# VH-VL binders against UPF0305 protein MTH_811, part 6

Target 1, 155 residues: UPF0305 protein MTH_811, of Methanothermobacter thermautotrophicus (o26902)
Amino acid sequence: MKGSDALIMALRNMAATLGVYDLMEVRVFLERSCRFVQERYRAIYVDAYMSMVVDSVLDLKAGFSGTPEMDDARYSLRDALKRLDEINAPTIVGLTVLYRTYVKGEPLHPPGTPFPGGFEVEKKDGVHYCPVKDKQSDNPEALCDICIARQSPLP

## First folded at step 1 (VH-VL)

Design f01 (framework fv_firastotug)
Fold by ESMFold2-Fast, scan of step 1:
Structure f01 (fold): chain C 155 residues (1-155), chain A 122 residues (1-122), chain B 108 residues (1-108)
Amino acid sequence: as target 1 above (155 residues)
Amino acid sequence: EVQLVESGGGLVQPGGSLRLSCAASGYSISSGYYWSWIRQAPGKGLEWLARIYHSGSTYYSTSLKSRLTISRDNSKNTLYLQLNSLRAEDTAVYYCARDLRYSSGWYPFDYWGQGTLVTVSS
Amino acid sequence: DIQLTQSPSSLSASVGDRVTITCRASQSVSSNYLAWYQQKPGKAPKLLIYGASSRATGIPSRFSGSGSGTDFTLTISSLQPEDFATYYCQQYGSSPYTFGQGTKVEIK
């Protein structure tokens, strides 16, 4: 068994136990984690992230049959698990982060997520770029180091 | 701005041990970054020694891991390197340095201390 | 361990010259995680380039990096007086991190 198969099975088993009430805990966690984001944009970030979380859970509940993509996150899976434990991340947040980073190879903010100044997460030549990754350097709860996205080039 | 200040160097006899300190300011060493020790012998190149992650996970160079211990004290915002069984070959300037978060390829060592000289001689 | 070899080990140049330094890896460097540093006598190294080609904050545009896999290059397009220093490449794609032996850029 390849290690990605074991991870997918574990994530599917976790997703099978989740219900609508579990999603309420995630919104509270995300509101707290976005405290460094300007108030004007915070609701947009949270709503985009919640949509991604819901999509991830539903995809796994449906039995995920896609092809895993390669990730280039700096954290190993072991270090990512330690990080999620350190911040007391809800199970759904951990599931979403691990699924998106290590199975799908997608950023933690989906492409098209808007940020201040009219910028958004975008994909160019197979690489995902995030305009605010460097702005999260002082946020102790940020999970950007697990995310595959790179900082958008400066003008 | 992040500042790193090394201390604890000096003259040490062969076979002895010492503990180097790296005091960080402007950023908490417990905040999701890797912190490394790198050394440079007089007139020679750079050699990576050890890294500690905010979780406490440690990584060592393969040739030196039996003689090195990297540690930290989060309350003092200070990184440490313990060196045992010192040899003349350990004479070097010892630096601490920060690895920044993954961003456009990862900033490997974007902040360095000024270094502390360790001389191992009889 | 990935061994990095720099060429040349030293060079003499004049202000205004184009300087090219090469770094060759014994194995492919993962994700092009290769950096270049400048070190002046008695000082700590300063990060110039990361990810093979991205300039660090505040680094002049005359410094550029290129390459992938096992072959990497640092170019200084028009050498300035403050650029006389030793330059090091470093891979951070796998543990242990390793450095090249250094290239000394001296005044002609």
Scores: ipSAE 0.000, ipTM 0.469, lowest interface PAE 16.7, mean pLDDT 75

Design f02 (framework fv_firastotug)
Fold by ESMFold2-Fast, scan of step 1:
Structure f02 (fold): chain C 155 residues (1-155), chain A 123 residues (1-123), chain B 108 residues (1-108)
Amino acid sequence: as target 1 above (155 residues)
Amino acid sequence: EVQLVESGGGLVQPGGSLRLSCAASGYSISSGYYWSWIRQAPGKGLEWLARIDWDDDKYYSTSLKSRLTISRDNSKNTLYLQLNSLRAEDTAVYYCARIPYYYDSSGYYFDYWGQGTLVTVSS
Amino acid sequence: DIQLTQSPSSLSASVGDRVTITCRASQSVSSSYLAWYQQKPGKAPKLLIYGASSRATGIPSRFSGSGSGTDFTLTISSLQPEDFATYYCQQYGSSPRTFGQGTKVEIK
């Protein structure tokens, strides 16, 4: 079995055990992680991330009928698993990160997610760009190294 | 490389006002970071004064809020601090410092500092 | 607000010594959001450690941080001549952000 097929089977089995309580745990985690983010962006960010988490879980529970693809994220799958363990990521967060990056090939923040400064995650010519990837290099909780998005050219 | 250069210090009279500048280079102040002013009286510890975000949200220490104004000019890539009703106790080295951008977490430590500018309130 | 108390307030040490500085918080610091800074006379503070234990870019491996909750430690495993300075802890887990009073490391 190819690694992406084995991974999606494991993620599907994990998704089958998740319920509404696990979704609430993610919301609490996100709200605490971004408590110092400006209020106008905090609610939009949390809601966008929660929508992505819900969509990922539902997609896995529905059987996912697409073709799994491993993307060229900076971290290998092995390094990503180690990173998630190091930060004690909640199971549902780890599941969504691995699913988006290594199965779907999509960024952790969907296109159109607003960031301070009027910048957004964008997709151009098949490549996803995030305005804040490089700015998170010093953040010990950031998962940007597991994300497929490239840093946006800002100036 | 990020560089911050403070200016506007020197000898000022009690009861007067102070306007400090912090010129940033190697980096745009409009690109999603947060910025603070911090002071240090001679031989004493560090005291946080004010923060301004790239989108102009402003925060002040509660003890100095009525006397402080923080601002920025994106066209000059420069940050400013105005302090009014000066007292001898305001004598200090004033620093500007950058806070790393953290969209999804708390990370308001100071990763780059300017050289500082000395303000002496006397006579 | 969270008050940070450093111990000792000053110490004398020799090159090659192991130096330990503690920072005690009046309340638990969320997520171990604690930083350490080094300040040499006449110069601005320099970030050494953030997140209690993560070394900042370019900082020598002899500097290490540890701790959680209310008790945090900065250790210099083998003191070098350039390490004689004042060290400050700072918490950023709660507003307002607060600094410790500083620990002066002087040559013996």
Scores: ipSAE 0.000, ipTM 0.494, lowest interface PAE 11.3, mean pLDDT 78

Design f03 (framework fv_firastotug)
Fold by ESMFold2-Fast, scan of step 1:
Structure f03 (fold): chain C 155 residues (1-155), chain A 123 residues (1-123), chain B 108 residues (1-108)
Amino acid sequence: as target 1 above (155 residues)
Amino acid sequence: EVQLVESGGGLVQPGGSLRLSCAASGYSISSGYYWSWIRQAPGKGLEWLARIYWDDDKYYSTSLKSRLTISRDNSKNTLYLQLNSLRAEDTAVYYCAREGYDFWSGLRSFDYWGQGTLVTVSS
Amino acid sequence: DIQLTQSPSSLSASVGDRVTITCRASQSVTSSYLAWYQQKPGKAPKLLIYGASSRATGIPSRFSGSGSGTDFTLTISSLQPEDFATYYCQQYGSSPYTFGQGTKVEIK
């Protein structure tokens, strides 16, 4: 309870320090992180991710309140912060990741964007499933361990 | 709108140090842009030196990193470049520039430049 | 560091000519973060094109940019008297930022 309030306040304070230039760093970060993704899917993903980032910042500036979904992430908040630092994630990316995972309980793959082959993140019985989560375990830049989504059981 | 004015150039001695200023007007340097220093030796091309972000995150040219310091003074809306251990090859016009951007199209590179200040390193 | 090589180093042209300048990178330029600048004697460079193909504010439509990866081109579709200048490409996709050596466009 106290922890959720502290996290939300910290994210809101972080959002208050962010300016328009911080959004440009997201594009650079995503293009680097998605360099192995097919060009068509990369373009769709980047555009959707930018919208997701903007929505997260605006929600926090508007004073969103909720219960963190801490138990659904593999990483503790402390470990997630360390992970974001290890990959040199821009502050605004870190804010978006922490907000979606620990406050909203939503996946990090932008809604409505397909993976190559037409697969998508699905929600069943309140749980988000990702078709590629376990296949990203060896990618040093992947944030899947922070993401609330679980590997699809029978893909 | 945005205007940049460099100063601090002139004749300097080899082995000494140099501190250049870039006074910005029409825009606050603390508002979130990257700000850079670029130089051009007489009759030669452009060479990027260093950049600073509003939160003092700094980046330097690999070849000059040990001799360069970029800084700013928000109260004066002014950027600075300090270059140590001056050599004849540091003779150049020094420019400051803002790295512009647009949310949907990304970074625009250097959209506003000062007029430059000439530094001559000679004894 | 990414080295940028421009071709040609200089060219002579007449008003009304189509001028093409190329910029080749030693490594792929991330996000097509490549810019073109115009510089006249005694003046600071002026941004013409950014992101390989986007014209900067106030730049005439006769200037266009294209390319991606390692190969980029600046085209002036119908050269005007005020276009005689030196042109530079610059990558800002990775640190350190680097410039091409320049292309001088002179009157014939």
Scores: ipSAE 0.000, ipTM 0.472, lowest interface PAE 16.5, mean pLDDT 78

Design f04 (framework fv_firastotug)
Fold by ESMFold2-Fast, scan of step 1:
Structure f04 (fold): chain C 155 residues (1-155), chain A 123 residues (1-123), chain B 108 residues (1-108)
Amino acid sequence: as target 1 above (155 residues)
Amino acid sequence: EVQLVESGGGLVQPGGSLRLSCAASGYSISSGYFWSWIRQAPGKGLEWLARIYHSGSTYYSTSLKSRLTISRDNSKNTLYLQLNSLRAEDTAVYYCARGVDYDILTGYYPDYWGQGTLVTVSS
Amino acid sequence: DIQLTQSPSSLSASVGDRVTITCRASQSVSSSFLAWYQQKPGKAPKLLIYGASSRATGIPSRFSGSGSGTDFTLTISSLQPEDFATYYCQQYGSSPWTFGQGTKVEIK
């Protein structure tokens, strides 16, 4: 509980320093990360991700702190921090990933986020599923391996 | 000064289609805003129908998405809503609304509404 | 979809009264992206509050909003004659955007 409190405090301190320029950096990062996503779906993906980033930053700035849980993440917090450093993730992206994965226990793309082929992120029996997680496992810019979502059984 | 003027309403027959227009003035619909269509049946509450962002991304009401298309023509500074397979339950005043520019502190939210156009679906 | 339930559905009040309207969401509203609107008969809705607690430009200080998560409140500290209207909450934290059913504030 003490460790979760320290994490939330650190994330809130990070959020307090963020501004519009950091948000622009996120869009640049997303354009790079989704270069293989077909144009007709790219805008939906980017808009959904930007919305989630804004939601996370504003939640932290407002001091919302539900019940902190580390959830069943593939990476430990330490390994996730190392991964974010390796890909030179913008601070705001790192904050968002850590907040959703380790504080909220939610996927990086909310349930209902549409992907190419008519697939969506969905929650089933308490587990979040993403249609593209495994297909991004070799993409060095993807954050899918930190995300709590599991690969959908119907890709 | 922002002005939104809806048109294309009136009496339409069940099973037909309607195409509503929303003419914007005082600003460009291509500049950093988002736009929505909302309706209100007589004596009932508000129902959100669709929105389109400056990026072109569209979002729809879950119950109506198979019958709705939101679009825009930047050269005419006009928003459109197409609704197919009309039924009596689609009788409503249809509003278009503008959203403010995205901001990390406030997000997007609808800040200005047109006066609405009445659509009556009746044989 | 996030469902918004307002309570009460209607209320009767007198000029000078403190009026409180609540809006409850079926799921947490991200970033407190919740707005309140006022609608008078025959007119388009008018934005009062956005981001749960920020007053829109030109809105009198007697209107205030509060809340987060699933529970939100609109308060009118001293009801004026022009405040008799229907009030709606709306969440814009997740798609599809949804409205509450409305609360009618009428003369006692």
Scores: ipSAE 0.000, ipTM 0.442, lowest interface PAE 16.8, mean pLDDT 74

Design f05 (framework fv_firastotug)
Fold by ESMFold2-Fast, scan of step 1:
Structure f05 (fold): chain C 155 residues (1-155), chain A 122 residues (1-122), chain B 108 residues (1-108)
Amino acid sequence: as target 1 above (155 residues)
Amino acid sequence: EVQLVESGGGLVQPGGSLRLSCAASGYSISSGYYWSWIRQAPGKGLEWLARIYHSGNTYYSTSLKSRLTISRDNSKNTLYLQLNSLRAEDTAVYYCARHLGELSLYGYFDYWGQGTLVTVSS
Amino acid sequence: DIQLTQSPSSLSASVGDRVTITCRASQSVSSDYLAWYQQKPGKAPKLLIYDASSRATGIPSRFSGSGSGTDFTLTISSLQPEDFATYYCQQYGSSPLTFGQGTKVEIK
């Protein structure tokens, strides 16, 4: 009875505590995580992710009140919270992951996010696809398991 | 299942500092739960002080933020609270507690320690 | 901050009585995120109710919670000897977390 509204209110309350220093922390986190990625792709990736984070925080501060998309997530909300804590994710990263996955039903990387090799996150027939999801399955720090996107089909 | 044991209380002089410990057993503080310190002055009600996530992110009561530090040591499965510039009004039993809420990021408290008494007096 | 006011601050009751304690919030508690605790002298608080109406594991059915928005109640349908204690409400719908002042249930 309270489920969907409860999650949104919790995320809105969290967003109210976030400021510019939290945004700086996310950028540092992403740049460290992508240090091995070629500079030109790393910059595009980081900027796309930062834009998504800013959009998510602003949406929550504006009082978004949609219905959470709990059914399509690989992880339950409880397991997602445990996963975020296990990798020591910054609070703003956790909030963004939860909002995007459970409220908007959208992938962690927006559609059109490019990856090396000419691949990108895309949407087909109502389903989001990511080119690197399965390649991250052995990475204990990756958040791909929480993300709603499916692995892009490779011929 | 979860057991929390506070320690570090006792008699402390005004203007001094205290460091409290909370040893957890039956559950790892490095799991996906949140942990708080709460105090209760003799004969009075409960007051929330601070919360910590495994990630190290901390939140404090606005009125006490400048005097409080919450921290943890995952290898010892122990939580800490540091309180500076002690006043007589800080005399209280200090509890550590685990909080859980399936859909709440703030949560209710499902397990509490037995508490440790801190007396601030000259 | 959301302030929680409990009523009454104290009451005297007999075993077998129905006891009702009210918790009123200064602002609407988001998603009715409200919990109730029982505390006996010299002991830590014990969770009774969460999400306004859900009983915690192991809590007897005589304890029930109800209400929404700004007005919440804890009911003990038939008071037992072990129920003489102080009861606290707590909201977790917004930061900072706040508690009511407590209601002491005393023996007549």
Scores: ipSAE 0.000, ipTM 0.487, lowest interface PAE 14.1, mean pLDDT 76

Design f06 (framework fv_firastotug)
Fold by ESMFold2-Fast, scan of step 1:
Structure f06 (fold): chain C 155 residues (1-155), chain A 124 residues (1-124), chain B 108 residues (1-108)
Amino acid sequence: as target 1 above (155 residues)
Amino acid sequence: EVQLVESGGGLVQPGGSLRLSCAASGYSITSGYYWSWIRQAPGKGLEWLARIYYSGSTYYSTSLKSRLTISRDNSKNTLYLQLNSLRAEDTAVYYCARVEYYGSGSYYPLFDYWGQGTLVTVSS
Amino acid sequence: DIQLTQSPSSLSASVGDRVTITCRASQSISSSYLAWYQQKPGKAPKLLIYGASTRATGIPSRFSGSGSGTDFTLTISSLQPEDFATYYCQQYGNSPWTFGQGTKVEIK
C-alpha cells in the first residue's frame, strides 16, 4: 500500500501530458507487436487494446478515485521499468502497463479479449488467465512478464 | 486413465427435454480442463454442440443455441447438457469430450479424450 | 460459421494403397487450426492430427496432414486393415467449432 499514492500521482502527471499524437504512436507500436497475431484477429485485438489504453488515460486524467489493487507481478516495479525501456515502449504504453498491473491489478488484455480457437482472457477465483501468455514468450516485444494474468492451465 | 462416462440417454417424446450427464475420472474439472458436447445422428457426421471453460464461460452451436444449456457440478466432477423442445432430428449418439492444450504447443485446443457416447432416441 | 467440405464422401481402397482425403474450408483457417479424427464403427472418434500437420501421440507415421488457408489434406501412405474407418476434419480457429461431413474409407 505505502507508495501507491506516489505511483498514482506520477501516472496522473504523465497522463496530463498525453495527447492524440501519443495515441498514433501506440497504434504503430501495437501493429508491430501484434504482427504475430493471426491476421483475422489482429484488427479486433489492436482495437481492444487501443480502447483499453484510452480508458486508462481518461481514468487517470479524471482523477482515479478507486482503491488500488497493487499486485505482486513477476517483475518488481523497478524491473518492469527496465523492461519497458529495453523494448523502447512508447510512454503511453508504459503508463498503461504500469497502471493496469500495479494500480488496478488487471490484465493487459481485458477479460473477453478474443483469441484463435474461441478462447479468451478469463477471471476465475480472483485470478486472471490468458490463453497465449506462454506462447508470447518468444515475442521480443511482449509485455506478458509484467502482466498479472497467468497462463491458462496446460497438461 | 482419463475416463468420461455419459448417461441419461434413452427414449424421449417429441417436444420434451433431455438432460445428459458426463462423469469424469482421472482428472478434475477444477484443474482447468475444457469440456464439450458433440453429437452424431445415425449414419451422419459429427456436430459440435457446446463447450464450457474451467472458468464457467459457455459457447454454443449457432443452430441449437436457443435450445441448449451446458453446465457442470464441480463437487461431482460432472458435466451436463440440457436440450429442450426435442425433435426426431435430435436422435443421435451424444458424446462428451475434453478439450485440452495437448502436444508441444501451448494454445492448440484438441478433443483428446472422448466418452463412449449415450444414445438418445426421440420418437412417439 | 466456417463450413468444412470433405472430398470424397466415400472411397474404396485395398490394403497397401495410398489414400488422400481433402478438407476445404469456406473461409481461411487461422494458424492451421485444423485437426483430423478417425472413427471406427460403434466407437468414439480418435484424434489423429492437429495443427494441420502434427501427429498426435501414438499415431503411426503413415498418417500425415498438410495444407493451410482453405485447403487441407490427410494422407495415409500405406493403408492397413485397421485403417478402414470414417475420417473427419475439424476446425478450432473460430467459434463455433465445426466438423466436415466425413469420408468413409471402405474395403474394395
Scores: ipSAE 0.000, ipTM 0.484, lowest interface PAE 14.0, mean pLDDT 77

Design f07 (framework fv_firastotug)
Fold by ESMFold2-Fast, scan of step 1:
Structure f07 (fold): chain C 155 residues (1-155), chain A 123 residues (1-123), chain B 108 residues (1-108)
Amino acid sequence: as target 1 above (155 residues)
Amino acid sequence: EVQLVESGGGLVQPGGSLRLSCAASGYSISSGYYWSWIRQAPGKGLEWLARIDWDDDKYYSTSLKSRLTISRDNSKNTLYLQLNSLRAEDTAVYYCARTRGYSYGFLRYFDYWGQGTLVTVSS
Amino acid sequence: DIQLTQSPSSLSASVGDRVTITCRASQSVSSTYLAWYQQKPGKAPKLLIYGASSRATGIPSRFSGSGSGTDFTLTISSLQPEDFATYYCQQYGSSPQTFGQGTKVEIK
C-alpha cells in the first residue's frame, strides 16, 4: 500500500489548524520517549526532532504535493496508525511520522542528528541508517519501528 | 467559528430505524479533523457511539456496532448517524462533536459540540 | 474499560467559593489524557480542560485541572453564578474513551 492523496490532503488540513501552543505537548511526549537516551544527548535529540516536526508542519502548510513512498517502510499505513494510537502519540507527532515515512521516505531523526560516539543518521545507496535504532527496541514509546531508517553497521 | 447543528430526532417506534444529520458550518468536515456521535440518556452520563476519521475510517461502540452506521457527505458538509433496530434504551439526546486530540484510533477529546437532538423511542 | 468515578456526585456551593471535583480512574490514564466538560441544563457539554491541565480556548482562568495516573482534579477558584452546572471528566488514554458519571454543582 502506498500513501494516498487523501492522506496528503488530511495532513495538510491538519497542519493548517496547528498553532504554537500545540507544540508544547510534543516536547513532553518526546522527552518521555527519549528517557533511555543519555541525558547529555537527550536535549539534542529532542531539539532535532522538534526542528523536524516544525519543518514538516511548515512543508505541509506550504502545500507539498510529492508522490508518497512506502517501499522501505516496515509498517503499512494501517499498522503505523495502530502504533500511534497504542502509544497515544500527539497528533503533531503522528502527522510528522506519517509525512516523513509515507510521503517523504525520510527518517524521523534527520540526517546529521548527533548521537553518542560521534555517529549520525546517514544515507548510503538509497538506505537511511540510524545509530540507535536497535538500542530503542525495549522502549515502548519509541517510534523506531515505524521509521524507515535501519540500524547503522559496525564502525 | 465552528457550529454543529443536529436534526432528525423525535418520536420513533421500537424496531424502527433512525437517521440523524449534523450540519457543520464555519469549517469543512474534510479538513483533517475527526467527528463523533455521543448520546446521553435521561438522567445518565455521556456515551460515545461512533467516530469517522480523516481517512474515512469508521469506529463504533462495541455494544452497538451491529446497529450503527456513521457516514458523511463532504459536498453538503454534513455528518450522519443511522441506528437500526431501535429499543426503548436508545431514548437519549444525540450530539455530534468535533473530535480532536493527540492520538489516533479511539483516543479523543471533544472540542466542539452540537446542540443535540432528542430521540424518544416508544410505542 | 477504564471506569471513571467522580466525587462528590453532587455539592452545594455559594458564589465566591472554591470548588474541587475529583476524578478517579480504575486504571492509570496514560500521558494525562484526561478532559473536563461543563454541561448546563438543556445544553451540550462544553470543553473546559484537556490533557489534565490545559485550558480550552475562552475558558476563564478560575478553572484549573491537575493530576496524573489515577487521580485527577478540577478546581474552580472563585465560583461565579454561571458556573452552576454538571461537570464530567473523560479519559482518552485507553480505548474505549469513557466518561465519569458527573458532578452536579448546585447553588446553596
Scores: ipSAE 0.000, ipTM 0.467, lowest interface PAE 13.4, mean pLDDT 75

Design f08 (framework fv_firastotug)
Fold by ESMFold2-Fast, scan of step 1:
Structure f08 (fold): chain C 155 residues (1-155), chain A 122 residues (1-122), chain B 108 residues (1-108)
Amino acid sequence: as target 1 above (155 residues)
Amino acid sequence: EVQLVESGGGLVQPGGSLRLSCAASGYSISSDYYWSWIRQAPGKGLEWLARIYHSGSTYYSTSLKSRLTISRDNSKNTLYLQLNSLRAEDTAVYYCARAVGTMIVSHEFDYWGQGTLVTVSS
Amino acid sequence: DIQLTQSPSSLSASVGDRVTITCRASQSVSSRYLAWYQQKPGKAPKLLIYGASSRATGIPSRFSGSGSGTDFTLTISSLQPEDFATYYCQQYGTSPWTFGQGTKVEIK
């Protein structure tokens, strides 16, 4: 079978090879990319992202047995894989993006992730909303087009 | 603490070219931020000109795109603006500014340089 | 491009006055991507408010921002001598990034 079975198996095999050093590399990368942003925001963002990455890896190592939810994704799986290759995404980032988007049907930033200005990712009536999705359209490294979340309504 | 110092201003002839520099200290210009050039004609308002992201991606003001080039030298921690085919209307104070620019952080200008005056006149 | 129009273009006020400046966008702008700056003669602009309502570090509580959609407001609740300056709104939700034309706050 092609598609969802192959994807889950590939992600599980990838997760099985990851260890503490790989997770440390992601933290170092995130801390470096956020080095000079406001301290309060930096700590919250890094911690939230690391928790999401760790949860994704551990869930895959434990053997996810659910049904992939590919219908909510803006990008097809094929287009998402091409995009990750184009930006040379680290293996763990690619794994996390594909797992959350195509297996879990969850946004790349978990619900409750805080952003500057007191906004957060939230889920209402089965739809995930992100306060910064549209703003990132001009960021060449943003993966927002892969993410299932929709732009939050204006306050 | 972030500091930005512009240089390269002065008197320039119409039809000539201008190359401005912005030397950064307190952080790396290759960090995950947008760097912009903004100008202000004497007694007038602010006009955004161009930005560059840490990846090297650039964006330009629609009206000036054909005359502007924004670039950087990571080894010198310096941002540049090249403006060609100068006109009297290009007379302005030119600022460089940092906009916080990760995937999830606002792009407001949190640090500005002191500005460098460019006068286009013969 | 999104055009930002400030009102009034200038105003005269006394120390202790409540000052209100408005910024109107030609298209809807998420409040998350609207900032206000203060500029004194011969100086670079200084960030006051970002995300329409969040005060930047070190900015006094008398400065506040509000608004959504196309209409945004900067309020100074009790004008101080150091507040006589020109104020600019800016949107950063849509490229190219644009500024309002400015509002000059002058002493009466």
Scores: ipSAE 0.000, ipTM 0.515, lowest interface PAE 12.7, mean pLDDT 77

Design f09 (framework fv_firastotug)
Fold by ESMFold2-Fast, scan of step 1:
Structure f09 (fold): chain C 155 residues (1-155), chain A 123 residues (1-123), chain B 108 residues (1-108)
Amino acid sequence: as target 1 above (155 residues)
Amino acid sequence: EVQLVESGGGLVQPGGSLRLSCAASGYSISSGYYWSWIRQAPGKGLEWLARIYHTGSTYYSTSLKSRLTISRDNSKNTLYLQLNSLRAEDTAVYYCARDWTGYSSSFDAFDYWGQGTLVTVSS
Amino acid sequence: DIQLTQSPSSLSASVGDRVTITCRASQSVSSYYLAWYQQKPGKAPKLLIYGASSRATGIPSRFSGSGSGTDFTLTISSLQPEDFATYYCQQYGYSPRTFGQGTKVEIK
């Protein structure tokens, strides 16, 4: 790893190679990783994630420029790269995770994504909260540990 | 079925401001779709103005971004476009459109359009 | 910004003719991110083709798209009376999204 500039350049290079077949890999990955999400909300979650992936790829292809956000994730960038490799994350998923976490400082479940009980990913005092982060603790393929969001207090 | 209805057009004065609305039915703007505004001056081609994602992320035409604000109200399932410092060249039919339909599409284009609302900037 | 130039700007044709419209991009555009629209006077544009070659739902088989890189083509294999309209190409791979200037297909 060579720091933020090298990361952004690598992500742009990866984005340039991606196409429609890579989205099929994302869908398969999401079907495995979101098994703890109730069926009723799964389609909304998957659609939100696919939109986020497309947005990330298009943003990088358009030549993102700016100051990367400070890393507030549980995993360091080095550990995140190792984690993505260990779970065999598709390249397009890895690109999205790294871009949102270490460049944008945004959560992996987009804000406004609804979950059972009327809960949503939300931002309070600069901190992102996700209602299902802790429910993924038994999922060996979940990427929640890389995500900057914290578990929402549940009733 | 997806339906989009624009409103808020009409005759406006140069230097003024304009707020357009786009009411969606048949889908939720908070369900991972992108919404765009596109305009067309009389007898001219199509010009993309702005895009919004359901999370609130916004993207603008570089030439117009200082005068445009795209926003949404998820509770009303409505998209908005605010255009400031109006000039005669802003005279156009303004369309809202859905772009990218989720996981069942592969980088789809603008698949549903509203009927458009005419904005005339008098000079 | 990616500029799209359509050729010809206008075309006169008869019912039953094969019509070909070309779209040239100023830079290479992935075929995944190219669309074609039809617009009739006083109406909103209608999506015909997305991803350069995929026909949208409900669009007749006489419409087809092809191309890659900088050159893309829309073909109408046997022109029908309802096909007299203006056609636009559009790229959505790069921000800002851009359209061609349009090609008007007129009665000969």
Scores: ipSAE 0.000, ipTM 0.466, lowest interface PAE 15.5, mean pLDDT 75

